# Ledger of designs, part 43: VH-VL binders against Protein disulfide-isomerase A5 (PDIA5)

Target 1, 129 residues: Protein disulfide-isomerase A5 (PDIA5), of Homo sapiens (Human) (q14554r378to506)
Amino acid sequence: WMQNPEAPPPPEPTWEEQQTSVLHLVGDNFRETLKKKKHTLVMFYAPWCPHCKKVIPHFTATADAFKDDRKIACAAVDCVKDKNQDLCQQEAVKGYPTFHYYHYGKFAEKYDSDRTELGFTNYIRALRE
Key: E = the ipSAE of ESMFold2; O = the ipSAE of OpenDDE; V2 = 0.75 times the mean of E and O plus 0.25 times the DockQ between their complexes.

## First folded at step 24 (VH-VL; framework fv_cilgavimab)

Design j4 (from d6 with heavy chain S106A; at its last look DockQ between E and O 0.79; V2 from the best seeds 0.72)
Fold by OpenDDE, look of step 24:
Structure j4 (fold): chain C 129 residues (1-129), chain A 121 residues (1-121), chain B 112 residues (1-112)
Amino acid sequence: as target 1 above (129 residues)
Amino acid sequence: EVQLVESGGGLVKPGGSLRLSCAASGFTFEDYWMSWVRQAPGKGLEWVGRIKSEDDGGTTDYAAPVKGRFTISRDDSKNTLYLQMNSLKTEDTAVYYCTTDDEFIAGFDYWGQGTLVTVSS
Amino acid sequence: DIVMTQSPDSLAVSLGERATINCKSSQSVLSSSRNKNYLAWYQQKPGQPPKLLMYWASYREFGVPDRFSGSGSGAEFTLTISSLQAEDVAIYYCQQYYSTPTFGGGTKVEIK
């Protein structure tokens, strides 16, 4: 009769732990990595952010769509991590999620448009032209 | 780390020729436009010319004072930029810098230490 | 070609004081399509190559201290050092890349 409490299901892997085409960057490798890519779209996010959770699948799909283009990257920065707080501040991240476009590591503009796979993909394609 | 190292500078007589090289490392050279910029002793900066990436056509542009005399080329397999200088004049005397060229965003973002070219009789 | 004119030619400023350098272009370097000014600022210290400080008139290059700021639009631009430091002694150049690249004549900044 004694119901052994089932062990809680293992926690879902974090976005960073998932094997995707998204480059998860930290303060130590942020600039170095971006300089090697002609076009990088960076998602600054917080793991607890509901809006971030909603967009992550679209952003991940976008990254996968361009995974074979060595000049293009989709990257993400977890701003909640202690080691990334300075970086997020330096990059003037005011809310989550925030999307910045970098050209060979230089900030070009904030992406403030359609936060869907189609939106991201169209934006990146336009950059290639 | 991005590194640009110029070489080939020296003393040459008017009417002579010289070939400069720029060895690049620390970045994907083939993807970048490259420029030469020169600086006469005690003077300001002067753009000499540029070469686009192969993906963007690999074409060259030159400043009016050097057009027809200077030729810019690149060997992406060797990560090297070249400046062939013919019919040199005294006014070509300068430190010559190779630079990355980001016309889309920033201009000249990385510079070598330069190599001195002296044209004198 | 677009002619770039800097002023003054030289500037002596006390440590901790503001330094202001002006740059004028013979025509607008503002891209209407991108709404960006194709204007860069460089710092050159003695015996060194130029270093990029600002691009698109007001964007600081990575590693550039906050005391450096760029402003202006169209054909009038300003580089400001809010509090001059000893390491800021250098010649500063503006440069447009809207068309065939051209540089200003430079401004020598010294400590008073």
Scores: ipSAE 0.809, ipTM 0.914, lowest interface PAE 0.7, mean pLDDT 95
Fold by ESMFold2, look of step 24:
Structure j4 (fold): chain C 129 residues (1-129), chain A 121 residues (1-121), chain B 112 residues (1-112)
Amino acid sequence: as target 1 above (129 residues)
Amino acid sequence: EVQLVESGGGLVKPGGSLRLSCAASGFTFEDYWMSWVRQAPGKGLEWVGRIKSEDDGGTTDYAAPVKGRFTISRDDSKNTLYLQMNSLKTEDTAVYYCTTDDEFIAGFDYWGQGTLVTVSS
Amino acid sequence: DIVMTQSPDSLAVSLGERATINCKSSQSVLSSSRNKNYLAWYQQKPGQPPKLLMYWASYREFGVPDRFSGSGSGAEFTLTISSLQAEDVAIYYCQQYYSTPTFGGGTKVEIK
C-alpha cells in the first residue's frame, strides 16, 4: 500500500492545484470576480519566479486569515498562462510578483510593503476600517 | 451581468406622490450604497439622495431640494431600492436613475436605464 | 454645496484631433486621508444613462480606451481625448464625491 520506492515521487501540486483560500483567476473571470468584492488584493506572478515562490506561503496564509469575510478576497493571476497575458498587460504588470489592491474591481494602488503574512494582514485590516 | 431596472414613473399632478422601484441583480446588493440621480429633459445630472448599506449604518442623505419630500429605502431580501416621492413639483420632472454609490474610490458606477417622472397639470 | 463649473459648454473637434474639457470646483476635492482627488468623469450619449470614465481624477475605469486621460488636482481638472473617434461624440460631466455629490453642467463634444 506504500508508493513504489523505485519510482519518482508523484509531482507536487502547483499552487493553483492546492485547495487554498486563494482565488486563482484568469482573464475570462477577473473582472466579474473582482466587482463582487469590496476589497481584493491580487498577486500577479510567474510560477518559476523565486521571489514569487518565497511569498506564496505568506499570501496563502493571508487568504486563509480572511476566508470567512465575504467582502475580502486574496486572488492570484499566473501571468505566464496564454489566456492571462492580455490581462497582465492591461493591468500594467512589469515584473513578478506585483500586488494590486482593487476596490469593487477598480484599481486603487500598488502594494509595495512587506511581503509577509503580517504585512498583508495589517494592510487589509486598515482597509476594512 | 449587473442589471438595475427602474419602474414606477409616470404622469402626476403637482402635489401628488409616486413610488419608484429599482430591481437589482448580478451583484451583492446588500453590500452597496445606492443613490438616485435625476436628469430633467435636456438638462444636466442632479444627485437626489443615497442610502448606505446596513453594515455602514443604513442611513440616508438627501439633496436640499428634495429633503423632507423624498424618502429612500431598500429591501435587501428583494434586492430592491425604493424612492418615495411626495409633494411633487413641476421642477421634479426628470428621468430618475438608480445607481450604485461609493464614497471611497468612485462616484456612480452602475446605472439603470431610468424611469420618467412628469409633474404637470 | 461644492459648485462644479465645466468649460466649454460645447466644442467641435475634427476626427483624430485632441479634445479638452475643463472642470473647476468651488472648493478642493482632495481627500486628506487618501491623498486622492474625489472627482469622476462620465460620458452620456442620447437616450442612455451616464457611463463612468474616470475616478480619482486620473484613473481610467476598466474598459475605457487609453485615449481618455484625466489630470488636475485640488479644484481644477481636465479630461482629454487624445484622438477623437466617432463613438466619442457625447456629453461629458465631471462630478465631485468629496461631499454631497454635485455635477458640472456638461460639455457636448461633436465632430467638426
Scores: ipSAE 0.597, ipTM 0.857, lowest interface PAE 2.0, mean pLDDT 92
ESMFold2 (binder alone), look of step 24: mean pLDDT 93; pTM 0.944

Design j5 (from d6 with light chain A40N; at its last look DockQ between E and O 0.86; V2 from the best seeds 0.75)
Fold by OpenDDE, look of step 24:
Structure j5 (fold): chain C 129 residues (1-129), chain A 121 residues (1-121), chain B 112 residues (1-112)
Amino acid sequence: as target 1 above (129 residues)
Amino acid sequence: EVQLVESGGGLVKPGGSLRLSCAASGFTFEDYWMSWVRQAPGKGLEWVGRIKSEDDGGTTDYAAPVKGRFTISRDDSKNTLYLQMNSLKTEDTAVYYCTTDDEFISGFDYWGQGTLVTVSS
Amino acid sequence: DIVMTQSPDSLAVSLGERATINCKSSQSVLSSSRNKNYLNWYQQKPGQPPKLLMYWASYREFGVPDRFSGSGSGAEFTLTISSLQAEDVAIYYCQQYYSTPTFGGGTKVEIK
């Protein structure tokens, strides 16, 4: 009567695996991708970060709201990945999550306001004006 | 990769005309403001003029020394920037660069290799 | 038009030493609305077009080594190369875009 331990449920897909409108960038394509977008809001994050987990749905929703605007992008960088450590350091990421605004790939400012869908959306809309 | 390739330079007599072209690739040309900057032999850099994107009105501005003589235009369907130069003067002799003009940072971030215009009798 | 004045005209510095270039504008190029200085620095090597090094006085363009730094505000600006390398030999230009774009006269940086 050995209870066949039910196989643990398959791990939840990572944010990167969820096929959202968020551009998941790495060190190799970060600059190349950003320069093609007039306005990009980038989320630097760690997957284990509780605050990051809370914001991810809002950021994802924001990305989806602007998915049909070719000039706008919402991107994310996993700073825990080995290949992204140099990038995160170069971009002066000191904590998670960190949000940076880039204009055609050039750093403009850190976004330090309301980390909700409404906050992000309002910010991006203001950039378009 | 962003590429800007100038052409049309050459030797012309004072009072003559010349048309420069700048072929753009590697970026969404229609979205960018574009500028011309020139450099006389052995001298510094001088802004010539600018054309805005169509979305921003497509208007042009010129430096005082070339105003009324030079005309900047663009064909977004061909990804090409133009500089029509009329009534050329000897002091217009220079390498002419086409540049992207980032309106947000107010700077010239990408440059072509330039084309030489020589105005001489 | 805003007049840009660079100093010195030429500078010879030993490898590994600090190079300092100054740029002065005839009026302030600080935007009060954006709180940004519309001041850029360019590097031009022989036979090449200019390359953007710094924007907004102190922001490094992508790929620019951290030995390059920009400082200043209003009408006084400085470009510093903390440790001059052989590949840094070039003419450097400051440029304002607060109004009609104008460039400084350039500073030639050479190895002593």
Scores: ipSAE 0.820, ipTM 0.916, lowest interface PAE 0.6, mean pLDDT 96
Fold by ESMFold2, look of step 24:
Structure j5 (fold): chain C 129 residues (1-129), chain A 121 residues (1-121), chain B 112 residues (1-112)
Amino acid sequence: as target 1 above (129 residues)
Amino acid sequence: EVQLVESGGGLVKPGGSLRLSCAASGFTFEDYWMSWVRQAPGKGLEWVGRIKSEDDGGTTDYAAPVKGRFTISRDDSKNTLYLQMNSLKTEDTAVYYCTTDDEFISGFDYWGQGTLVTVSS
Amino acid sequence: DIVMTQSPDSLAVSLGERATINCKSSQSVLSSSRNKNYLNWYQQKPGQPPKLLMYWASYREFGVPDRFSGSGSGAEFTLTISSLQAEDVAIYYCQQYYSTPTFGGGTKVEIK
């Protein structure tokens, strides 16, 4: 007879399943969404990546800090999803996490500073001048 | 879908006046600087002038050949850009394009299809 | 005004071959504060308005194929089409906005 194994607990919701101010984008809506925002900081990530997992709370808090500013968006793209693989290739994402700043949907630069809420918020505030 | 649609072009005698309109949709018009760029038939592109967003002061600037004769204005409640053209010369004959003027990329992102202005006797 | 000079005026290139378009400004268009060249490239096909192709000299607008590349800095710039396609037949303009916006005279690219 088999032992009566305990069932594993249900997985916690993914970042995309959580109710946050982060815009979770896919290849089909990436360009149309970004073109409407003067400033978008995009996190390209993989859900299994340890570096991504460490940053997610900071990026989420950043999105919340700017939720009422109509000109600013914080967005995320899960590059492991099949529907996003062409997008992440087109955006030249080479590793995870990768942070890009877009101006009305145009690539402007890679964000390479501190991956903390303060780092992100200072960067976005400087874009506003 | 971003759209810019010019209208008001036509045939005008030298010394006459004409008013062009540009109807904008699909973006937040009030946030953008707007420019007019013209192209004489078979010739290159020439910037005509610009109007800044109200947030950036709402001021206008003009190319030397049209300064004092042309006036750019905007109505953000109607998402419409205007070009008032006075004292027209044959040299003003061109297709006139309205464009978004994006200071950050230092260029013109969205363009209308243009409207033809012909100045001749 | 900053004068933009393009060369050549016209260029005939066989399908699949490289096309090279040069643009020279009468003074530098490099912003020291942003470290960006305020130089853009536009493509204009017959009967159509111009279309933004490249911004900041070397940044490709969305939807522009990888065969288009821009290079140069300061006062001298190049647009390269690495493998000419039939749909690339157009007039190409450089444009600066370091000061009052001005355009180059254009370079017509044709199939040889």
Scores: ipSAE 0.614, ipTM 0.863, lowest interface PAE 2.0, mean pLDDT 92
ESMFold2 (binder alone), look of step 24: mean pLDDT 94; pTM 0.953

Design j6 (from d6 with light chain P101F; at its last look DockQ between E and O 0.53; V2 from the best seeds 0.00; counts 0 for: pae E 2.6 > 2)
Fold by ESMFold2, look of step 24:
Structure j6 (fold): chain C 129 residues (1-129), chain A 121 residues (1-121), chain B 112 residues (1-112)
Amino acid sequence: as target 1 above (129 residues)
Amino acid sequence: EVQLVESGGGLVKPGGSLRLSCAASGFTFEDYWMSWVRQAPGKGLEWVGRIKSEDDGGTTDYAAPVKGRFTISRDDSKNTLYLQMNSLKTEDTAVYYCTTDDEFISGFDYWGQGTLVTVSS
Amino acid sequence: DIVMTQSPDSLAVSLGERATINCKSSQSVLSSSRNKNYLAWYQQKPGQPPKLLMYWASYREFGVPDRFSGSGSGAEFTLTISSLQAEDVAIYYCQQYYSTFTFGGGTKVEIK
């Protein structure tokens, strides 16, 4: 029996591998990157987490909405990566997703409002005053 | 690595002038508000004045003892903060620090090592 | 100007014991819009510039040991060192940034 089915489609790229405006950070560059941004909203996540997967499109769209403002960043940290475990512990991440606002790299507050593009964008616009 | 390096301090007679410089690196200088803080020998800390980023209006504010005599400026292309000190008095004798000024969250985050200004006859 | 008053001026504490420094402002430094106290604490060792320890009264700066904690709200604040170490010998300053900037007079902490 001779069959040659078409090759399977390539695997979908991970969020970190996609070409988005989200800054994907690691422990080695977290502090240095954030201190160059007046406002950073950081999503701490696990790739397998269903709540995280639901929010990713909203957070990605938020990053795109602010991509031209050099003082604003939307960043993500994959807390499952070995190199990020110390960072996520240090930042007191207790569950996924967790959203923190940083002002020039200093922790300011946890974001606990709507996890939608509108919720995120309204929050960030209010910070710019 | 954030660095702030002051220079231009020295000995000057009352009524004289000095210009202090603060060279900045390791952060986006143009976005930060900057302050000068001084400390007389054996004394506490005293804020001298600040300059905001150009994006936030570029305005200056001064403490009462130096208002009208000191002028703060910045050159964002050189990442440099300046303090022009005129009509110096003996009570201006102090170590002068430049510092990043973040009124929203923390006050003064990054500090230079300071430069000594001595005003005496 | 908001006047900042620190007490005591000097404090001698045995190694491993608690050090408590008080700071009072002449008016509230609590921002009602942000619900944050615009109060910072600094540590200064001889020949060195001040180093930021605490912001918003109780938030610890990155790299500052857990033995440092800040408390209080409105016009009265406390910096506590839960177990004094030799490297904690320094002068400590509180500072308001609610309206321009004013420092307390400092508290010198020494090993007894």
Scores: ipSAE 0.500, ipTM 0.829, lowest interface PAE 2.6, mean pLDDT 92
Fold by OpenDDE, look of step 24:
Structure j6 (fold): chain C 129 residues (1-129), chain A 121 residues (1-121), chain B 112 residues (1-112)
Amino acid sequence: as target 1 above (129 residues)
Amino acid sequence: EVQLVESGGGLVKPGGSLRLSCAASGFTFEDYWMSWVRQAPGKGLEWVGRIKSEDDGGTTDYAAPVKGRFTISRDDSKNTLYLQMNSLKTEDTAVYYCTTDDEFISGFDYWGQGTLVTVSS
Amino acid sequence: DIVMTQSPDSLAVSLGERATINCKSSQSVLSSSRNKNYLAWYQQKPGQPPKLLMYWASYREFGVPDRFSGSGSGAEFTLTISSLQAEDVAIYYCQQYYSTFTFGGGTKVEIK
């Protein structure tokens, strides 16, 4: 009569484990990767953050939209990881999610507008002009 | 690793001509704006001119002292930047550096070791 | 052309002490659209090309030690070395890239 406890559903794959066009960066490869791209939009996030969860699909879709452009990248940094804490502090991340635009690895500006696929896409397109 | 290597410097008489080259490696040269900067012996830095990437129009800008005499060009197939210097003057004597140009974001982030141009009678 | 003026021309500072270099532009290099100062700082050691230290007045280039800091806005700027080290002996230049490119005259920093 012991109902075989249904094995809990396998944990949903993390964003990083999902095969997307988003570059998941860490402290060791952050600068090196950014320098190779003319335009990079970086999402600093925490996996537990509800607002981050809401934006992730839009950001992922944006990354996919530009996946064939070698000059453009969408990247993400998990600030909760121990190895990324120094990086997130250095980049002056004070809340989640935070979006920064980098030009060949140089910090250009904080993106503080529409956090939708359309918003991100329009922003990146404007950078190309 | 980014590397810029200038060549072509030497001694030239006033009124003469010289062509400098800058060989680039370690990055996608065709994507970058490039500049020339010079430094007279024991003096400060002076911007000479700029060339944009082909994607951004490939246009050039020059400092007033060299305008009409110097020409900047690039061969992306050879990863090479050029500085054609005509009608050289004694005041053009300097070490000439090629630099990457980060457009409107930052200053010049990568520099070559420079090549010396001496204009003397 | 925007004229850049540095002061002092030379500075001798004891090891571990603060070094302060000033840079003045003949007109503001603050972009109203980006709210950024188009000002860079360079370090040049003997026999070497210049090295970019700071951009947009206060942003450190990658690899630049924390003891280097940039401040100021508009037409007045300062580069500060909080604790001078032996390897910091060099000539420092400010540069505006707001309208074309012009450099300051340089400041030679030496150990007292």
Scores: ipSAE 0.823, ipTM 0.920, lowest interface PAE 0.7, mean pLDDT 95
ESMFold2 (binder alone), look of step 24: mean pLDDT 93; pTM 0.948

Design j7 (from d6 with light chain S31Y; at its last fold request DockQ between E and O 0.63; V2 from the best seeds 0.71)
Fold by ESMFold2, look of step 24:
Structure j7 (fold): chain C 129 residues (1-129), chain A 121 residues (1-121), chain B 112 residues (1-112)
Amino acid sequence: as target 1 above (129 residues)
Amino acid sequence: EVQLVESGGGLVKPGGSLRLSCAASGFTFEDYWMSWVRQAPGKGLEWVGRIKSEDDGGTTDYAAPVKGRFTISRDDSKNTLYLQMNSLKTEDTAVYYCTTDDEFISGFDYWGQGTLVTVSS
Amino acid sequence: DIVMTQSPDSLAVSLGERATINCKSSQSVLYSSRNKNYLAWYQQKPGQPPKLLMYWASYREFGVPDRFSGSGSGAEFTLTISSLQAEDVAIYYCQQYYSTPTFGGGTKVEIK
């Protein structure tokens, strides 16, 4: 009954469902959310992408490191969702993952450095200075 | 929704004073530098001055024509920017705009609708 | 102060044709350590406040149609409207924020 060794394990929650400090954004709230933050690092991703899966723990840890700084957000956009396709096209996302820095909602630059917690954290600390 | 609403404009004689207010909403006012920009009727845009956020020192800068006559202040608890204009001259006649000021990435992002100041004898 | 000079003062262009507005600064507005030009473009329609179009010379503000493009570096810049539309009739201003902010004199764009 209860102890069936053939039963599959329950599915893991999606990144969005894990209730982290990462702001999961969609086309409808992207601009208004970013306008209220002095610094936002956005990860555009696809859930099936292996490179994205490797970075997710690092990006999540980065968001947690800055969770108490109201001027900073680490945000994520799932470009596979139908409601986000226009947004990802507008932001010129050409592959996954893609990391953009926004200053009060204005695109400033693509982040192309190390995709580790330390890489992200050092980048964001430099922005505050 | 970002909104900037100027008020306090009107007719003033040369040598007089006016105080303009700019009510801000829809953004974190205390984090922004704020500027005043003016436009004489039928003329171009002219920066008047700015006030930095408290985090950046809260200091003010002014364009040469208004330095010593105009004073910019802010009240972050009321989300309000002020422009005190003293010793007004006819060349100060303009629509005065309140703007957000971001010297890192852009100049002036959000603009109010403006308030008209007329300095005439 | 950095003097901003726009040309022409007025420009008449047929619908669907290209409009080009020039802006020259009296000194470089390129922040070389970041490789960014601290130059903005604004559109102003009658009875309205200016609206930001471009920042860092060539970056479009959100909601600005892609027919608007900015180019140039250092002390010479252009704003191009690749296919003029009726709603583009306005006065356009360049503005530097490298130092004490200053604006160009404006360029009025009209339909021919």
Scores: ipSAE 0.636, ipTM 0.872, lowest interface PAE 1.9, mean pLDDT 92
Fold by OpenDDE, fold request of step 25:
Structure j7 (fold): chain C 129 residues (1-129), chain A 121 residues (1-121), chain B 112 residues (1-112)
Amino acid sequence: as target 1 above (129 residues)
Amino acid sequence: EVQLVESGGGLVKPGGSLRLSCAASGFTFEDYWMSWVRQAPGKGLEWVGRIKSEDDGGTTDYAAPVKGRFTISRDDSKNTLYLQMNSLKTEDTAVYYCTTDDEFISGFDYWGQGTLVTVSS
Amino acid sequence: DIVMTQSPDSLAVSLGERATINCKSSQSVLYSSRNKNYLAWYQQKPGQPPKLLMYWASYREFGVPDRFSGSGSGAEFTLTISSLQAEDVAIYYCQQYYSTPTFGGGTKVEIK
């Protein structure tokens, strides 16, 4: 009895499709959104990037940890999308993932420390002080 | 879109008083420090004073030439910044701009179109 | 208060040529702990309010063309327009926000 091969499981939802506290931004709303947040940590990423995949859970958890603080945001930009290519170039993204800190939408610095929930959380806490 | 719209400017005699308003929109006004900057006709820019956000204490600072005469206040519920000007002098004649104020990062990033105050006898 | 001095007062440059504006502060505006210079550059066209061009001396504001660049540290700063365009005719101001905000006297840039 050749059992009919079970249909492959439906593809896992993309990060953007998941209900998280991460703000998924595009070129049209990037600046407008950032100017409304005192502190924004932005993850520039590519969905196919293995390292990005490893960091996404940590970044998502961080976003959830600060979800009740209206002045704080964790945002993500998919640089593979055509509509975001100009944005990623303008923001001088050279590799994935790249993390930038913005103060009321102004670029302040690149985050190049621990890419873990604890690392991100500590960084954001330090910004609030 | 960020918008700052000044109003209340006009002609006033020396020793008189005037109150300027700045209506803000397009951003979280209550979180921002705000400043007034003035420019005398054909002259450069001069900082007048600032008011911090409520979360940062809501305190005010003033330039020496206007200290004791001018008062800055804000109504976050109305997204409005105010400049109360008393004991006006001829040297106070200027276009007055309201600006967002990011002392820690960028300085004055958004500006209104300004309102003209003329102090003349 | 920190005194800001700009030079020259006026500058005439041919289209496509380099324009250089200097700004000096009476004391350093470098925040040592952050290694950032608290200096901004503004552009003001006739009948318009000032527009932010640069912050932290060399950080370009969004939308500002790459022909604009800021340099310097401590108490000496420079705004450079690598290739002057017609739309660049304006008065440019430097401003420190290290302490009580103060502006330079401005530099008028015109086409030769």
Scores: ipSAE 0.882, ipTM 0.945, lowest interface PAE 0.6, mean pLDDT 96
ESMFold2 (binder alone), look of step 24: mean pLDDT 93; pTM 0.948
OpenDDE, look of step 24: ipSAE 0.846; ipTM 0.929
ESMFold2, fold request of step 25: ipSAE 0.559, 0.606, 0.593; ipTM 0.852, 0.861, 0.860
ESMFold2 (binder alone), fold request of step 25: mean pLDDT 93, 93, 93; pTM 0.947, 0.950, 0.950
OpenDDE, fold request of step 25: ipSAE 0.881, 0.880; ipTM 0.944, 0.945

